# VH-VL binders against DNA polymerase sliding clamp 1 (pcn1), part 34

Target 1, 249 residues: DNA polymerase sliding clamp 1 (pcn1), of Pyrobaculum aerophilum (q8zty0)
Amino acid sequence: MAKQVLTYIDAKEFAYIIDSISVLVEEANFLIRNDGLYLRALDVSRTAMVDLAIPKESFEEFPEVEELRFGLNFKELKKLLRRVKKGDKISMEFEEGRVRIKLIGKSVRSIVVPSIEVVGEELPTPKVVYTAMVKAASDVLATAVKDADAVADEVKFEASEEALIISASSDKGEVEVKLDKNSELVYEFDVKEPASARFSLEYLVDITSKTSKISDIVTIELATAKPIYLSFDIPAGGKISYFIAPRVE
Below, E stands for the ipSAE of ESMFold2; O stands for the ipSAE of OpenDDE; V2 stands for 0.75 times the mean of E and O plus 0.25 times the DockQ between their complexes.

## First folded at step 20 (VH-VL; framework fv_sonavibart)

Design x4 (from w1 with heavy chain E62D; at its last look DockQ between E and O 0.90; V2 from the best seeds 0.84)
Fold by OpenDDE, look of step 20:
Structure x4 (fold): chain C 249 residues (1-249), chain A 131 residues (1-131), chain B 103 residues (1-103)
Amino acid sequence: as target 1 above (249 residues)
Amino acid sequence: QVQLQQSGPGLVKPSQTLSLTCAISGDSVSSNSAAWNWIRQSPSRGLEWLGRTYYRSKWYNDYAESVKSRITINPDTSKNQFSLQLNSVTPEDTAVYYCARDEGSPESIEEYFGPDAFDIWGQGTMVTVSS
Amino acid sequence: DIQMTQSPSSLSASVGDRVTITCRASQSISRYLHWYQQKPGKAPKLLIYYASSLQSGVPSRFSGSGSGTDFTLTISSLQPEDFATYYCQQTYTFGQGTKVEIK
């Protein structure tokens, strides 16, 4: 039987993708379909969801399968990816419950890991009608969230026709970051209805910091007291997105 | 304990508006951990979810595509009830209509997959659309 | 849209019998499947939620299993009061029902 091989050209980028996903989950199932690689997972508390979609065109080699599911432990995988350097490729060969991972650079390093069966089936897509959409520089969001984390455990997003305000407040202090719709760091701004919601900073800090290393642009979708939707376009053509459930009083 | 009590006419003429009310006891229509639904049942269409209303800092409504253009679900906080209004009815709208609660966790992503399990139901109202 | 298909549409059984009802989803729905019991002239009653969790007050002879696309409701020992129609539900969609009749 012919070996199924998946090759992603930028191993460093792939490592960042794994880092971004691992913010929410320690392990998850990947799904290979005829058109791409997919992953969807909820964190243990079920308060956040990550979605990964990478089209087959983003890969140098792609398995010819109808469907192939394989689970990986990200903690262990990250250990393997720590030594990835710029210019390296990453290849995965799927064999009888095992995955051979090749890091291809100046030298070729091959390791074999078990393909684990992670408990979890395909998750539904959250159904949320968003009233505000802001596309902005990802580092701006990351910085704002980081600032908020310095003073509080929660962050508030408020979208109006004029701006998106990211704020946090506690006995430690107050933070407010205002993204004006006309700011050079705001690429798209569409608010059909004002939106306001609060979110735990538990994952947001790491999500935004890790994903900003992959994508320079973030799309923020907001609705009052609804999950925030964050989407990041991967340069190779994929997308990482997150749903973070709101904090409700 | 939570109870739902339905009321409204059981006979509606074609092209008129079907109107039903569901009174809530033991819970609040504006609860941030519940959603209030209308579901109908007929031999031809089986059990069919029609829509819901719920409060999450503001009022939200979700409607089934099949009735979206004709349906309105309104909460009444003063009476702790919610209503169903279905316009331009036809004989195909003949069914037993139920109000029901699904308990949610707004801080969980799972709530946003759609309606959860319906743990509390009204007694049902048979509505016949006939000339 | 997700389609829910129950099998069988109807079955005849005797008191004390083990009864098994199946619900199949057109696509994976993880564990987000609920079971209801409905008696004539009454509203549906929630039996099982999230595939296998027994609703409060429901007898232990009822159990649910499955994940993904295939789910099962089991009555270990059918009682006289269990003759009814059973429905599975996933978010917006209900199964067509399974009528459990007395043999």
Scores: ipSAE 0.873, ipTM 0.919, lowest interface PAE 0.5, mean pLDDT 95
Fold by ESMFold2, look of step 20:
Structure x4 (fold): chain C 249 residues (1-249), chain A 131 residues (1-131), chain B 103 residues (1-103)
Amino acid sequence: as target 1 above (249 residues)
Amino acid sequence: QVQLQQSGPGLVKPSQTLSLTCAISGDSVSSNSAAWNWIRQSPSRGLEWLGRTYYRSKWYNDYAESVKSRITINPDTSKNQFSLQLNSVTPEDTAVYYCARDEGSPESIEEYFGPDAFDIWGQGTMVTVSS
Amino acid sequence: DIQMTQSPSSLSASVGDRVTITCRASQSISRYLHWYQQKPGKAPKLLIYYASSLQSGVPSRFSGSGSGTDFTLTISSLQPEDFATYYCQQTYTFGQGTKVEIK
């Protein structure tokens, strides 16, 4: 059998990607196809979905396969990734039932983990017609969400033709963050129809905190009482994105 | 126990508007977990989803592309009903028309893949389009 | 658009036979496939939802399996009341139907 190897130049960036995915799931299937690396997973409560797509051009080495599926548990992988140093590469060598994962820098650190059977098949894409889109600095969203979390267990997003309002309220206090369409921290603002929805903060704080280490820019898409869509372009190429279902009235 | 009862004429002339009503008992047309659908069945096309109406903080409609330019589905909260209007009918619109409920959870991502299973159906209305 | 193809279009079977009907999606639909039974002059009746979950009140001789693109409805021991047309459905589209007839 020919050796199946995938190598990503920036191991630290890959570690951030894994951290971001692991907010929702402890294990998931990765799919390697002839054009890239893919992952799509729902959390156990089915309230949030993560979607990863990294084109093959973003890798230093990429397997020549029609399709290769492997499941990983992130607990052991994250233990290795905590040892990432600046300039390290990460490689994955796929064998029958096993994956050898290496951090390649001045020294090579490695672990062998089983390729596990993760239940589930490829998931469809949610069908939502979004009416509002805001592209903004990702750390602004992360701090707004973190501020909301200090006050409440859910956050409200309201998009009008003039601004995006992120707010939370409880008996502990109130938070409101206004992103005016003309703010220096708002890069694109397209509101075809006002939109309003509320979301649990359960995942949102960790998602925005971890993904802000991957990308300086977040694209936010909203429609009234529909899932929020958050997407982050990966510097080396590709995208990680999330759907989070709304809270009911 | 939820029941759907259909009403409306069974004969419509070409170029006229087909109008049907579905009355709901045991549930609300404004239920935040349900969606209210029209589906038709003909020998040439089989079962064909036409569209739905549902309330999620506002009223939404989803329509099949094949009829999108001619269809309107409206809720009536005061009568707890929803309607189908199909304009400019032709003999190709001859079918048995069913109303049906699909029920899901708006706090689940799965809700947004499209209609769930149709668990409750009306009795059906045969509509013939002929001159 | 996702196409749903059922096979066979019809079959003949005897009471007591094990009957298997398949449904294939042109793209992955995960577990989000449902099965219906329809008798002449009646509305469809939901049998199986999410590929394998039995609807309340449906006899246990009906079962569903599959995920992704390939799905199967099985009737373990065909009964006289099971002669009907069976449809699969995902979200917006139905299969063309499989008619189960007495041999």
Scores: ipSAE 0.777, ipTM 0.863, lowest interface PAE 0.7, mean pLDDT 91
ESMFold2 (binder alone), look of step 20: mean pLDDT 88; pTM 0.921

Design x5 (from w1 with light chain T91Q; at its last look DockQ between E and O 0.92; V2 from the best seeds 0.85)
Fold by OpenDDE, look of step 20:
Structure x5 (fold): chain C 249 residues (1-249), chain A 131 residues (1-131), chain B 103 residues (1-103)
Amino acid sequence: as target 1 above (249 residues)
Amino acid sequence: QVQLQQSGPGLVKPSQTLSLTCAISGDSVSSNSAAWNWIRQSPSRGLEWLGRTYYRSKWYNEYAESVKSRITINPDTSKNQFSLQLNSVTPEDTAVYYCARDEGSPESIEEYFGPDAFDIWGQGTMVTVSS
Amino acid sequence: DIQMTQSPSSLSASVGDRVTITCRASQSISRYLHWYQQKPGKAPKLLIYYASSLQSGVPSRFSGSGSGTDFTLTISSLQPEDFATYYCQQQYTFGQGTKVEIK
């Protein structure tokens, strides 16, 4: 059998992707199809979902398969990826029952890990009709969420025709970040209907902080008392996105 | 104990509006952990989900594509019931219509995959569309 | 849209028999599959939810298994009251049903 090899050119970027995914799950299954690499997983509490889609064009080498599923433990993978340097490539060679991961740079480092079968199945796409969409600088969101985390365990998103307001309040204090539709940091703003929802900050802080390292732009989709949808375009191509369930009042 | 009691006419003429009501006891139509559905059953089309209404800080409605242009589901908080209106009916709309509840967990992503298991059903209403 | 296909459409069995009904989804639906029992003139009754969880009040002779695309409802020992039509359901769609008849 011909070796099936997956090579991502920017190992550093891949490391950030893994970091972003690992916010929700410790392990997950990747799915290789003829058109790209995919991952979808729910956190243990089933309150958040991560979705990764990287087209085959983003890879230097891509397996010629109809479908290939492989699971990885991200804690173990991250140990290897901690040593990634700028300019390194990452390659995965798929063998029966194991995956050889290579970091290709000034030297070639290789480790073999078992291909774990994570009890992960293809999950449905959440069915949400969003009434507000804001495309903004990812750093703004990350900062706002971080500020909210300083004072509360939950954060409120409120979208109006004029602005998106991110706020939090508790006995510790109050935070309010207003993103005006005309702000230079807002690239697109479309609110068909005002939307308001609250979310736990449990994952949001890490999601936004880690994904902001991958993408400078975030798309926020909101609907009243519905899951927030956050999407980040990966520079090499592809998208990483999240659904976070709302908190009930 | 949650119960659903259906009411409405069993005979509708073509092009008219089918109207049914489902009264809820033991739960609230505005419960944030439930959704209220209409499902019909016929020999030709089997069991078919038509739509649902539910309250999550505001009212939401979801309709099946097959009936979206003709269907309206309305909650009535004052009477703790919800209704079905299906406009411009044809003989193809002849079926037993059921109201049903699916229990949701709005703080779970799984709720948003679609309707959950229908654990409570009305008694059903046979609706015949005939001239 | 996801299509649900049950097999068989009908089967004949005797009291005490082990009965197996299969439901196949056109694409993976993980564990989001539910089973219902329906008797003539009555509304469907929820038996199994999330592929394998037994609904409260349902006899233990009923069990569900499967994940992804293939699911199974099993009646370990068919009882007289179990003669009915059984349906699988995922979110928006139902299977066409399996009628369990007396042999």
Scores: ipSAE 0.871, ipTM 0.920, lowest interface PAE 0.5, mean pLDDT 95
Fold by ESMFold2, look of step 20:
Structure x5 (fold): chain C 249 residues (1-249), chain A 131 residues (1-131), chain B 103 residues (1-103)
Amino acid sequence: as target 1 above (249 residues)
Amino acid sequence: QVQLQQSGPGLVKPSQTLSLTCAISGDSVSSNSAAWNWIRQSPSRGLEWLGRTYYRSKWYNEYAESVKSRITINPDTSKNQFSLQLNSVTPEDTAVYYCARDEGSPESIEEYFGPDAFDIWGQGTMVTVSS
Amino acid sequence: DIQMTQSPSSLSASVGDRVTITCRASQSISRYLHWYQQKPGKAPKLLIYYASSLQSGVPSRFSGSGSGTDFTLTISSLQPEDFATYYCQQQYTFGQGTKVEIK
């Protein structure tokens, strides 16, 4: 039997990726295929979906396998990954019912965690024709969403040919953040048709906060009364992305 | 109880436009949770989805690639109806045409995987395309 | 595009028989599969949605199972009114149908 090992050069980046996924789910299946590492999951209320794809070229070592599926509890994994030191690599060796994790730095630590059975679904990609796309600094989105959260439990995104407006209002106050298409913080702006939708802030604050530690750039896609699509390129290669369903009114 | 009632001619000459109407009772064509579909059935192709129209803060249309260049589906809110127009018909368009509702939850990601089940159907209209 | 293949294309059965119909998807579709019954000259009628959920007003002798690629519709004790053609559906695609006939 050949040794099935996956090694990621930046253990701290891997920890941020896990932290970002865990906003939506407590446990999920990872899928290793011959071309990369994948994960797709819905939160329990089925209002948000996370999608991860990391190509095999992003790994220092990658198993030769047609398909390997394993489930992990993210609370336990995050607890272990908080012990990662700067410069560490992370190595995962897959065994029957367990995963041996090595944190490889100036010293090597070896920890064994169970591979669990996760009730999961192989999910389709949402079918949305987006009419507006904005690529911007990710910390600007995180700040705008955090400001909206201070006054309301939902946020409105409005894309026009001139700007993206992120706003919220309630009895507690009002917030408006305008990202002009010509702003230094807007890197791409493509609005084929104006779009407007409202979203719950339940996950957005944590999603944007945690993913901004992975990527400096977010791609935002909108269509009127359709799910928002947020995607973040991983520096070593690959992408983590989210769909969040709109609020109806 | 929601009901769909179809109307329109059952014979259409080649190169002309097939036009059908579906009247809705017990629901609204502008319902924010429903979508209004046309589906046809023939011995050669079986059941074939053609397209749908629905309202989510604005009107949306989705059409099957096989007919996208020839099809139009329009809502009529004043009559609580929706229509099918299929241009430039040929004998291959001969089929029984059904209107149907799918109903879902726009606040769920699952709604955006495609239509939910078609829970309410019209009675069907046999349309023959011949010279 | 995901293709849906039903098996068998037709079958003969007697009243009281247990009938099983299979639908296979060319790729995994999770639980997002629906079953319909159609009698001659009538519109299809929804029986099962999301692989296993029984539509209201449908007799409990109908059941569905499966996830991923392979799905099954079962009629536990066939009744005279159940002689019909049965279709599976995912998104915008229907299976070719399974005709259940009197033996």
Scores: ipSAE 0.778, ipTM 0.861, lowest interface PAE 0.6, mean pLDDT 90
ESMFold2 (binder alone), look of step 20: mean pLDDT 89; pTM 0.927

